# Designs tried in a protein design chat: miniprotein binders against Mucin-6 (MUC6). Part 84

Target 1, 185 residues: Mucin-6 (MUC6), of Homo sapiens (Human) (q6w4x9r395to579)
Amino acid sequence: GHCSLEGGSFVTTFDARPYRFHGTCTYILLQSPQLPEDGALMAVYDKSGVSHSETSLVAVVYLSRQDKIVISQDEVVTNNGEAKWLPYKTRNITVFRQTSTHLQMATSFGLELVVQLRPIFQAYVTVGPQFRGQTRGLCGNFNGDTTDDFTTSMGIAEGTASLFVDSWRAGNCPAALERETDPCS
Key: E = the ipSAE of ESMFold2; O = the ipSAE of OpenDDE; V2 = 0.75 times the mean of E and O plus 0.25 times the DockQ between their complexes.

## First folded at step 18 (miniprotein)

Design fb4 (from hb2 with E19A E34Q K112L; at its last look DockQ between E and O 0.92; V2 from the best seeds 0.80)
Fold by OpenDDE base, look of step 18:
Structure fb4 (fold): chain B 185 residues (1-185), chain A 119 residues (1-119)
Amino acid sequence: as target 1 above (185 residues)
Amino acid sequence: SEEEKIKEIREEVKKLLEAARKLIEEAKKAGDEQAVWLLEIAVRLLEEALKTGDPERISYALLFLSMALITVAEKKGDPKAVELLEKAQELLRKALEENNPELIKEAIKLILEAAELLG
């Protein structure tokens, strides 16, 4: 399964359902029992302009009971809050540069993350087949059915992206907005 | 020429690939799953880098390989290998900063030496 966060506010789920939202919060991208130590992948969005529609991905966070890894445009920060020289590794996770503009987080448990740092901060999440039907969050449920990708944290299928996205907030943030605009704008 | 240097680097990287593959097999026999996992990533990165011959990509791949081999060296208790690999990493970082293929070649020499110690 491949989930992408592109263009600042666009998401494509594991089931290949595209949607757009504008929010300035931390959201759960991926939760799964397949992630060890209660692991979760999260996305941090912030304002990129003056309008409510000007939002962008600014960081990706992997958080478990054992590890915290924050990948932003400028740095990779781990559990101790220090920026790390790459490549970095733990027991089951490694973060390294592929190119000057691309980072990768590889794991031994079937999760892969590629982050494009510039010119636009974008993220690409790949999970192994063992994750099928066992994922939740903004990346969807990876069950081959796009119609139920907007399942909230409470297990309710929503018809709009905004309500779906809001349900996966990891903090107290403003409500997300759904905009149908040109992805190039 | 720069082209010649890149060619030489490619040839030396191929040697490293062989060494890494051997170490993977040894790690498998030893049951060191982490080493296998990391070294396999290193091999893939090197192979990908070789497709383009981009010194930058090669350098990043070698940095990863060095890290992976340090992991092996630490488990085996070979401080000399660790030192060599740390020096290699330093050279590679400098190579990236200066865009200097000669530093890449020097790093490769150190990595090869370390690999021999670990094999």
Scores: ipSAE 0.847, ipTM 0.930, lowest interface PAE 0.6, mean pLDDT 94
Fold by ESMFold2, look of step 18:
Structure fb4 (fold): chain B 185 residues (1-185), chain A 119 residues (1-119)
Amino acid sequence: as target 1 above (185 residues)
Amino acid sequence: SEEEKIKEIREEVKKLLEAARKLIEEAKKAGDEQAVWLLEIAVRLLEEALKTGDPERISYALLFLSMALITVAEKKGDPKAVELLEKAQELLRKALEENNPELIKEAIKLILEAAELLG
């Protein structure tokens, strides 16, 4: 299974369903029982253009009970807030450079992440077949059916990307398309 | 003759690949799953880098191999191998900064010496 975050604001799910959104938030990209220690992959979006509504990917985060690995567009990699020289390892995760423009996070549990740092910050998520039907988040549910890839955090299949994306927010941030300037006060 | 230097580097990397594959088999026999996992990634990265002949990609792959071997050396309690591998990583980082293939060749010598101590 492949999921991609390209062009700053475009997503293609594990079932190859493309969509675009804008929002200033951290979103859950992938959760699965196949990820150890309550692991989750998250994507961070922030303002990117002259329009107040335009946003783009600025970081990818892997979070578990033991690690918070952040790969940022400023090319700095941290774990638990400390900057790391690459290559870097934990017991089950390594982060290393493939080239001057691409980083990889490899794991022993079937998750692989490739990050293009330049010219545009992009991310490519690959999961092994054990994840089939076992994923949730912005990358979809990996069940081979694009009609239900917009399944919300409450388990409801939506017809629009905005409701789906909003359901996967991590924290107090505005709705992706219709509430970008109003924090629901 | 940069092409001749790259050819020499590629030949030395092939020696490292042979040594790494031997260490993978030893790690499997010892049940060291982390060493097997890291060394298999290192072998794949070196093989991919050899296909390109790109000294930058070779340097990144050698940095990873050095990290993988440090992990093995620490578990075996071999501080001399760790010292050699840390020096190799320093040389490789400098090689990347300066675009200097001679530093890559020097790092390979240290990595081969460390691999010999670990085998």
Scores: ipSAE 0.678, ipTM 0.876, lowest interface PAE 1.2, mean pLDDT 87
ESMFold2 (binder alone), look of step 18: mean pLDDT 86; pTM 0.871

Design fc11 (from hc5 with E19L S20A K51R K112A; at its last fold request DockQ between E and O 0.74; V2 from the best seeds 0.83)
Fold by OpenDDE base, fold request of step 19:
Structure fc11 (fold): chain B 185 residues (1-185), chain A 119 residues (1-119)
Amino acid sequence: as target 1 above (185 residues)
Amino acid sequence: SEEEKIKEIREEVKKLIELARKLLEEAKKAGDLQAVRLLFNAIWMLIEALRTGDPEKISEALLKLSEALIEVAEKRGDPEAVELLLEAQELLRKALKTGDPELIKEAIKLIAEAAELLG
């Protein structure tokens, strides 16, 4: 499965469903039982201009119990807040420079991340076949059905991206939706 | 009946999910990404467990919630909440071995109490 974050505000899910959103928050891109230690891949968006429609990806974060790896638009890579020289290797994760404009995070558990630094900060997430039907977040559920890609963090399939995206916000940002939906209703 | 007990557990879990959601929002406000990560996962697992009604899946999800709440409790310096949650985990581990729904119910009570302390 391939998920892409491109053009500042465009996302293509693992099931190849494209959508657009404008937010200035940290969002869950990927959670899965296939990620060790309840790991999560997150995306940080910020304002890139004056208008609300001018937003861009500024960092990607992989967070587990042991690691907080941040790849930022300024090419700084940190783990648990400490800057790391590349190539950087942990127990099951390696971050290295792929090209002059691309960084790569390789893992032993079937997750790959490629980050394009210039001219636009973009990210490409690849997961192995073992992740099929077991993913959640902005990258979707990787089950071959695009119609349910907008499944919220409460397990509800939405028809539009707005509620879906808001449900996966991880930071302190304004909620797009004030109404709580009962997942058991 | 066993079916009735499961129904009761389901209702209690639903309440617990709501408490967890509140704590998730607080964690977001606090910028505690670790808590956020863990709570998202736990809530998801609880919801999925409710779909099947499988006591084992429910117990596993409750264990994850307990872990998430321990993280929150430790950061906030609430040892009482930690103790409740550790006790709940013990009950849940026993429940996984015995299949006793009463242990699950008791664990839920403890987790709920801890969640209320943290809320």
Scores: ipSAE 0.887, ipTM 0.928, lowest interface PAE 0.4, mean pLDDT 94
Fold by ESMFold2, fold request of step 19:
Structure fc11 (fold): chain B 185 residues (1-185), chain A 119 residues (1-119)
Amino acid sequence: as target 1 above (185 residues)
Amino acid sequence: SEEEKIKEIREEVKKLIELARKLLEEAKKAGDLQAVRLLFNAIWMLIEALRTGDPEKISEALLKLSEALIEVAEKRGDPEAVELLLEAQELLRKALKTGDPELIKEAIKLIAEAAELLG
C-alpha cells in the first residue's frame, strides 16, 4: 500500500483516495498493530505562505517506546532530539540518503518512508500487505473501500476531510479549516 | 448471568473511553507525545473491542489503556494512580488466563479510579 503527502497539503491514502486540508499541527499519519511497540508515524504541518490557510509538511516523525526519529525540512535527522549522521541504524530501522534530495527510512517490519527534501518537502509511505485492513490515521484504513477512508479516531466515517483530519490531531493546535479544497481557499 | 456481566462491562468501557478522551486532550495540551501515542492506540482498541464484544479483546485494550495512563500518571507524579493501574494490569492478565469476567469488572473500577485522579 502507498500513501503520499505532497505539496499544497495534498494527501493520497493507501486506498488511493485524494484529499487536501489546511492545518498547523502534528497528526497521526499511521498506526497499526503491525508497527512494533505500538509505534506511530506522524506528520507535522506548519504555515508555509502569506495566507494563514496555507500549510505544508515540515517533518515526519516515527515514535515508539524507545525512539523519536524526526526527519525535518532542514535536512537534519534526529533521534530523541540528538542529530545523527547518515546512514543511521537502530535494531529495526535504517535511515539513509537515497540521493542528494531524498532520504529513506527502511524497516524490518514492512514500513518504508521516502522523504523528498527538495524542491518541496514531501513524503511517501509504503506498507507491506500484512498491513491490509489494519491501518488508521491520515493514510486511511487500507481496506480497499474509499467510502470509509475518512474514518475518525473514534471509528466514525466522515464525509469531509476536515473533520477526519481534525480527529487525528496529536498536538495542542486549532482545528483545521472547514474548507476541503483549494478553489475554496 | 454471564451475558449480563458482559453487558455491564461494555457500558463501563464506554465510560472509560470518555475519560480516556479527556485525558488524551490534556496530553496533547501538555505536549506529551508518548501519552498521546498510547492513548490514541488504547482508545481505538477499546472501540474495536466494543464492536465485537469479545472479552479477550476488551482485556487487551484495557491493558493498553492502563499502560497509557501510567505514562500520564508518572509525568504528573501521581504514585497512587500508578499503583491502581499496576493492580489493574495484574487483574487483566489473570482475566486473560482464566476467562473470569469478574476480574475484568474489578480492573475497570481500578482504571476508572486512576483516571479520575488524573482528570
Scores: ipSAE 0.823, ipTM 0.890, lowest interface PAE 0.7, mean pLDDT 89
ESMFold2, look of step 18: ipSAE 0.819; ipTM 0.890
ESMFold2 (binder alone), look of step 18: mean pLDDT 88; pTM 0.881
OpenDDE base, look of step 18: ipSAE 0.818; ipTM 0.909
ESMFold2, fold request of step 19: ipSAE 0.797, 0.812; ipTM 0.879, 0.883
ESMFold2 (binder alone), fold request of step 19: mean pLDDT 88, 87, 87; pTM 0.882, 0.879, 0.880
OpenDDE base, fold request of step 19: ipSAE 0.871, 0.873; ipTM 0.930, 0.930

Design fc3 (from hc5 with E12L M45L I47L K112A; at its last look DockQ between E and O 0.91; V2 from the best seeds 0.84)
Fold by ESMFold2, look of step 18:
Structure fc3 (fold): chain B 185 residues (1-185), chain A 119 residues (1-119)
Amino acid sequence: as target 1 above (185 residues)
Amino acid sequence: SEEEKIKEIRELVKKLIEESRKLLEEAKKAGDLQAVRLLFNAIWLLLEALKTGDPEKISEALLKLSEALIEVAEKRGDPEAVELLLEAQELLRKALKTGDPELIKEAIKLIAEAAELLG
């Protein structure tokens, strides 16, 4: 399954449902029983550019009991706040520079993250088939049905991206702004 | 009956989910991402366990909630809450081995007491 976080705060879920939101927060991008030790992948958004309501991805965080791996817009990779030279390897995770513009986090548990650093900071999440039907967060539930991809952290399917996104906030932050006219098509 | 005990356990779990959501919001405000990660997961597992009604899944989810609350309690320096949660975990492990729903109910009471201390 593939989930993308692209410029302008666009997200495409594992079930190919696109949406846009405007918020400045850390959000749960992916949680699943397939991630060891109740791990979580998180996305950090901040204000960007032309208007105060526009936001963009500035970092991706993988958090587990032992690790807090941050891949940020400034191209520095940290673990638990300590800067790391690439390639960087833990027991189950390797982070390396794939190209001059792309970093990759590869794991032994079926998660792959590719981060485009330039010209725009973007992220691409790939999960193996064992994740099917077992994901939650901004990347959706990966069950092949786009009608319930906006499932909130309370397990409720919502019709608007903003309510869905707001339920996955992981920090002390204001609610997301929605710039679309309608929820999914 | 055993069915009445399971029904009571399910109602108690619903109350714990509500309380845990309040603690999740406090963890977000405190910037405690580890507690946030654990509480998101524990609450989700409890919601899933309620759909099945399976006491084993309920017990496993309650163990995860206890772990999340221990993180909160330790960060706050609340040893009374930690002791309650450790006792709850022991009861839940026994419940998983024996299948005894009364042990689950007792563990929920201890978790609820700890949650009240924490918020």
Scores: ipSAE 0.799, ipTM 0.871, lowest interface PAE 0.8, mean pLDDT 88
Fold by OpenDDE base, look of step 18:
Structure fc3 (fold): chain B 185 residues (1-185), chain A 119 residues (1-119)
Amino acid sequence: as target 1 above (185 residues)
Amino acid sequence: SEEEKIKEIRELVKKLIEESRKLLEEAKKAGDLQAVRLLFNAIWLLLEALKTGDPEKISEALLKLSEALIEVAEKRGDPEAVELLLEAQELLRKALKTGDPELIKEAIKLIAEAAELLG
């Protein structure tokens, strides 16, 4: 399954459902029993301009019992708040520079993250087949059905992205604005 | 009957989910991402367990919830809540071995009590 966060406010789920939202919060991007130590991938959005529609991804956070890894445009920060030189290695996770503009987080448990740093901060999440039907968050449920991708944190399938996105807020933030548009439009 | 016991457990779990949601909101306000992560996970697992009513899945989900709440309790300095949750975990582990729904029910009561202390 491939989930992408592109163009500042566009998301494509594991089931290839595209949607757009404007929010300035931290959201659960991916959670699954397949992630060890109760791991979760989170996405941090912030304002990129003066209008409500000017929002962008600013960081990706992997959080588990053992690890906190924050990938932002300028640095990789871990549990102790220290910026790390790459490659950074833990027991099951390696963060390294893939290209001049891309970082990669590789894992031993079927999760891969590629982060484009420039010109636009974007993220690409790949999970193995063992994750099928067992994912939740903004990346959807990876069950091959796009119609239920907007399943809230309370297990309710929504028709629009607004309530879905808000249900996965990890902080106390304002409600997100939604627009279901083609990411290529 | 066994069916009636499961029904009762389901209702208790539903109530517990609501209490957990309140704690989740508080964790969000506090910026406690660890608690947020754990509570999201536990709530989801409970919801999934309710789909089938499988006592084993319910017990496992309740263990996760207990872990989440222990973290919250420790951060808040509430040893009473921690004690209740540890006791609940013990009951749940026994339930996983024996399949006794009464142990599950008792564990839920303890968790609920702890949640109230933390609310």
Scores: ipSAE 0.839, ipTM 0.916, lowest interface PAE 0.5, mean pLDDT 94
ESMFold2 (binder alone), look of step 18: mean pLDDT 87; pTM 0.867

Design fc6 (from hc5 with L38M; at its last read DockQ between E and O 0.94; V2 from the best seeds 0.88)
Fold by OpenDDE base, fold request of step 19:
Structure fc6 (fold): chain B 185 residues (1-185), chain A 119 residues (1-119)
Amino acid sequence: as target 1 above (185 residues)
Amino acid sequence: SEEEKIKEIREEVKKLIEESRKLLEEAKKAGDLQAVRMLFNAIWMLIEALKTGDPEKISEALLKLSEALIEVAEKRGDPEAVELLLEAQELLRKALKTGDPELIKEAIKLIKEAAELLG
């Protein structure tokens, strides 16, 4: 399954459902029983301009009981608040520079993260087949059915992205604006 | 009957989910991402467990909730809440071994009490 965060406000779920939202909060991208120690992948969005529609991804966070790995737009990688030199390895996670513009977080448990640093900070999440039907968050539920991708944190499938996105807020933030994208775009 | 007991447990779990949601919102306000992560997971597991009503799944979910609440309680410096939750965990572990629904009910009671202290 491939989930992408692109263009500052666009998300494509594991089931390839595209949608757009404008929020300035930290959101749960991915939780799954397949992640060790109840790990979670999160995305941090912030204002990139004056208008409410000018939002962008500014960091990706992998959070478990033992690790808080943050990859930020300024190319700083931290674990538990401490800056780390690349390549950085902790237990079953390795963060390294893939290219001059891309960082990668590789894991032994079927999660891969690629972060594009320039010109736009973007993230690409890949999970193995063992995650099928067992994911939740903004990246969806990876069950091959796009109609239920907007399942809230309370297990309710929504028709639009607004309540869905807000249900996965990890902080105290205002409601996000949402607009569903054309599948042909 | 056993079926009736499970029904009662389900109702109590539903109430506990609502209380947990409140605590989740508080954790968000506090910026406690660990608590947020753990509560999201625990709530999800509880909801999933309710779909089947499987006592084992319920017990496992309640264990996760207890862990989440211990995290909150420790950070807040509430040893009473921690003690209640540790006791609840012990009951739940026993429930997983014996399948006794009464142990689950007792654990829920303790977890609710702890949640009230933290609310």
Scores: ipSAE 0.895, ipTM 0.940, lowest interface PAE 0.5, mean pLDDT 95
Fold by ESMFold2, fold request of step 19:
Formats: structure tokens, C-alpha cells, sequence
Structure fc6 (fold): chain B 185 residues (1-185), chain A 119 residues (1-119)
């Protein structure tokens, strides 16, 4: 399964459901029982461009009980706040420079993350087939049905992206009714 | 009697989900990303467990919620909440071994008391 976070704040879910949103927050991109130590992949969005309503991806975070791996648009990779030289390896995770413009996080548990650093910061998430029907977050539920990919953190399927995205906020940011400058569809 | 106990457990879990969502919002405001990760997972597991009413799934979800609340309690420096949650976890482990739903009810009572200290 493939999930992408591309320029213009476009997201394509594991079930190929495309949507766009604008928000200044950290969001749960992927959680699954297939991730060890109840890990979560998170996406950080911040303001971009001259309009206060434009946002773009600025970092991707993999968080587990032991690790907080941050890959940011400033091209710095950290774990638990300490900058790391690449290639960087833990027991289950290897982060390395794939090309001059792309970094890759490879894991032993079926998650692969490719981050394009330049010209636009973008991320591509790949999960193995064992994740089918067992994912949640902005990348959807990977069940082969696009009609319920907008499932909120309370397990409710929505018809629009805005309530779905708002439910996956993981940071100190306003709820949808308070986000006057960063609307979502 | 066992059916009545499971029905009571499910109602208390629904209330605990609501309280846990409030604590999740507080964890977001505090910048406690570990608590946020853990609470998202625990709340999801509780919601899934309610779909079936399976006592084993409920106990597993409550163990995860207790872990999340311990993270919150430790960051706030609330050792009384931590002690309540550790006891709840012990009861839940016993419930998983014995299948006794009364142990689940007792654990929920301790978790709710701890959540009140943290709310």
C-alpha cells in the first residue's frame, strides 16, 4: 500500500483516495498494530507561501516508546532530539540518503518512508500487505474501499476531508471552528 | 449476571472514552507527544473493543489506556494516580488469566478515579 503527501497539501491514501487540506498542525499519518511499540507516523504542516491559508509539509516524525525520529525540511535528521549522521541505524530502522534529494527510512516491520527534500518537501509511505485493514490516520484504513477512507479518530466515516483531518490533530492547534485562516475541504 | 456485568462494563467504557478524549486534548496542549500517541491508540482500541463487547479486548484496551495515563501522571508528578493505575493493570492482568469480569469492573473504577485526579 502507498500513501503520498505532495505539494499543494495533497494527500493520496493507501486506497488511492485523493484529498487536499490546509492546516498548521501535527497530524497522525499512520498508526497500526503492525508497528512495534505502538508506533505512530506523524506529519507536520506549517504555513507556506504569502497567503496565511497556504500550508505545506515541513517534517515527518516516527514516534515509538523508544524513538522519536524527525526528518525535517531543513535536511536535519534527529532521534530523540539529537542530530544524526546518515546512514543512521537502530535495531529495526535504517535512515539513509537514497539520492542527493531523497532520504529513505527502511524498517524491518514493513514500513518504508521516502522523503523528497528538494525542490518541494514531500513524503511517500509504503506499507506491506500485512497492514491491510489495520491502518488509521491521514493515510486511511487500507481496506480496499475508498468510501470509508475518511474515518475519524472516533471510528466514524465522514464524506468530507475536513472533519476527518481535524480528528487526527496531534498537536496544540485550534479545532476546525477556530481555524479561520487555514480552512480544509 | 455475567451478561449484566458485561453491559455495565460497556457503559463505563463509553464514559471512559469521553474522559480520555478530554485528557488527549490536554496532552496536546501540554506538548506531550508520547501521551498523545498512546491516548490515540488506547481510545481506538476501546472503540474497537466496544463493537464486539469481548472482555479480552476490553481488558487489553484498558491496559493500554492505563499505560497512557501513567505517562500523563508521571509528567504531572501525580504519584497517587500512578499507584491507582498500576493496581488497575494488575487487576486487568488477572482478569485476562481468569476470565473474571468483576476484576475488569474493579480496574475501571480505579482508572476512573485516576482520570479524575488527572482531569
Amino acid sequence: as target 1 above (185 residues)
Amino acid sequence: SEEEKIKEIREEVKKLIEESRKLLEEAKKAGDLQAVRMLFNAIWMLIEALKTGDPEKISEALLKLSEALIEVAEKRGDPEAVELLLEAQELLRKALKTGDPELIKEAIKLIKEAAELLG
Scores: ipSAE 0.835, ipTM 0.901, lowest interface PAE 0.6, mean pLDDT 89
ESMFold2, look of step 18: ipSAE 0.816; ipTM 0.888
ESMFold2 (binder alone), look of step 18: mean pLDDT 87; pTM 0.881
OpenDDE base, look of step 18: ipSAE 0.848; ipTM 0.919
ESMFold2, fold request of step 19: ipSAE 0.826, 0.827; ipTM 0.894, 0.895
ESMFold2 (binder alone), fold request of step 19: mean pLDDT 88, 88, 87; pTM 0.886, 0.886, 0.880
OpenDDE base, fold request of step 19: ipSAE 0.882, 0.884; ipTM 0.935, 0.935
ESMFold2, last read: ipSAE 0.825, 0.812, 0.818; ipTM 0.897, 0.884, 0.894
ESMFold2 (binder alone), last read: mean pLDDT 88, 88, 88; pTM 0.886, 0.883, 0.887
OpenDDE base, last read: ipSAE 0.881, 0.881, 0.881; ipTM 0.934, 0.934, 0.933

Design fe2 (from he2 with L16E L63E; at its last fold request DockQ between E and O 0.64; V2 from the best seeds 0.80)
Fold by OpenDDE base, fold request of step 19:
Structure fe2 (fold): chain B 185 residues (1-185), chain A 98 residues (1-98)
Amino acid sequence: as target 1 above (185 residues)
Amino acid sequence: DEEEDIRELVEDAKEELEEARELFEEAKRLAEEGNLEEAERELTEALYELWEAIFELRLAAYEAGDERLAEELERLAEELLKLIEEVMRLYVEIEREE
């Protein structure tokens, strides 16, 4: 399964459902029993400085019982608040530079993350087939049905992205918005 | 209705594509003139426009009730991805010169 966060505010789920939202919060992208040690992948969105979007992706966080790995726009990789030199390895996770603009987080448990740092901060999440039907978060449930991708953290299917996204907030943040952009802007 | 929504998305995508192309061409000129900072700005703007266009095409494809139409729209999105690659190549080249 492939989930992408592109253009600052666009998401494509594992089931290939596209949607957009604006919000300033940390959101759960991926939770699954297949992630060891209660692992979760999260996305941090904030106000955009130069984007046509109101908000944009500014960091990705992998959080487990053992690690809190943060990849931010400033290209600093931290674990548990400490800056790490690349390539960095901790247990079954390795973070390394893929290209001049891309970092990669490789794991031994079927999760791969590629982050494009610039000029637009973007993230690409890949999970193995063992994750099928066992994922939740903004990346959806990876069950081959796009119509239920907007399932909230409480297991309720929503028709719009805003309520869906809000349900996956990791903290107390403003409500997410769905708005159209002016193509002439 | 669905058909009108799809039409609107496609038209928006076309407008954004055209704008992105203009920005890309301007960026090329700026880069040739040695104005790398401004070139990078234009390239970045072009990328935002392209990603918006791609999103709209993907959304249109998702909303399409006809599989053939959906496939065509996805194909168009893939073509825009190729343009993104071209824009990014120039971006990386500029970065190397800085």
Scores: ipSAE 0.859, ipTM 0.929, lowest interface PAE 0.5, mean pLDDT 94
Fold by ESMFold2, fold request of step 19:
Structure fe2 (fold): chain B 185 residues (1-185), chain A 98 residues (1-98)
Amino acid sequence: as target 1 above (185 residues)
Amino acid sequence: DEEEDIRELVEDAKEELEEARELFEEAKRLAEEGNLEEAERELTEALYELWEAIFELRLAAYEAGDERLAEELERLAEELLKLIEEVMRLYVEIEREE
């Protein structure tokens, strides 16, 4: 299953449903019992300062009971607040530079994340077949049916992206992340 | 209705594609003149236009009630992905020269 965050504001779900949203917060991108240690993948959006998109993706976060891995548009990778040199490896996770513009987070539990750092910060989420029907969040439920991909955190299928996206807010947008964001190209 | 909405999405995608092509040609000229920072900005703007066009084609394909039309729209989006690859190749080459 493939889910993508492209062009600042565009999302394509695991079931290939496209949508667009604008917001300034952290959102749950993917939750699943297949992710160990209560793992979740989150996406951080903020005001972009460019005319093509009011808000844009500025960071992706993998959060579990053991790790908080942040990959941000300033090209710094942290785990639990500490900057890490690449390649960075834990028991189950490896983060490495794939190309001059792309980073990859590979895992032993069927999640792969590729981040394009420049010129537009973009993210590509791939999950193995064991995730089918077992995902929730902005990437949808991966059940082969695009009509219910807009299922909210309360389990209600919505007809609009805005209600769906708002239901997946994970917390407040931190001011420190906004200040530490540097331009990339 | 749905057919009118699909036509509007496709026309919007065409406009964005034409804008992206103009930006890409300008970026090539700027790069040949050695104006690498402005060339990178133009390439970035071209990419934003291309992603908008691709989104509109993907949405049109999702909304299409006809499987043949949906397949054609996805094929067009794939052609734009190839153009994105071309734009990215120039972007990476410019970064290496800096």
Scores: ipSAE 0.842, ipTM 0.923, lowest interface PAE 0.5, mean pLDDT 87
ESMFold2, look of step 18: ipSAE 0.825; ipTM 0.915
ESMFold2 (binder alone), look of step 18: mean pLDDT 75; pTM 0.654
OpenDDE base, look of step 18: ipSAE 0.856; ipTM 0.931
ESMFold2, fold request of step 19: ipSAE 0.826, 0.838; ipTM 0.919, 0.923
ESMFold2 (binder alone), fold request of step 19: mean pLDDT 76, 75, 74; pTM 0.682, 0.668, 0.655
OpenDDE base, fold request of step 19: ipSAE 0.840, 0.845; ipTM 0.923, 0.926

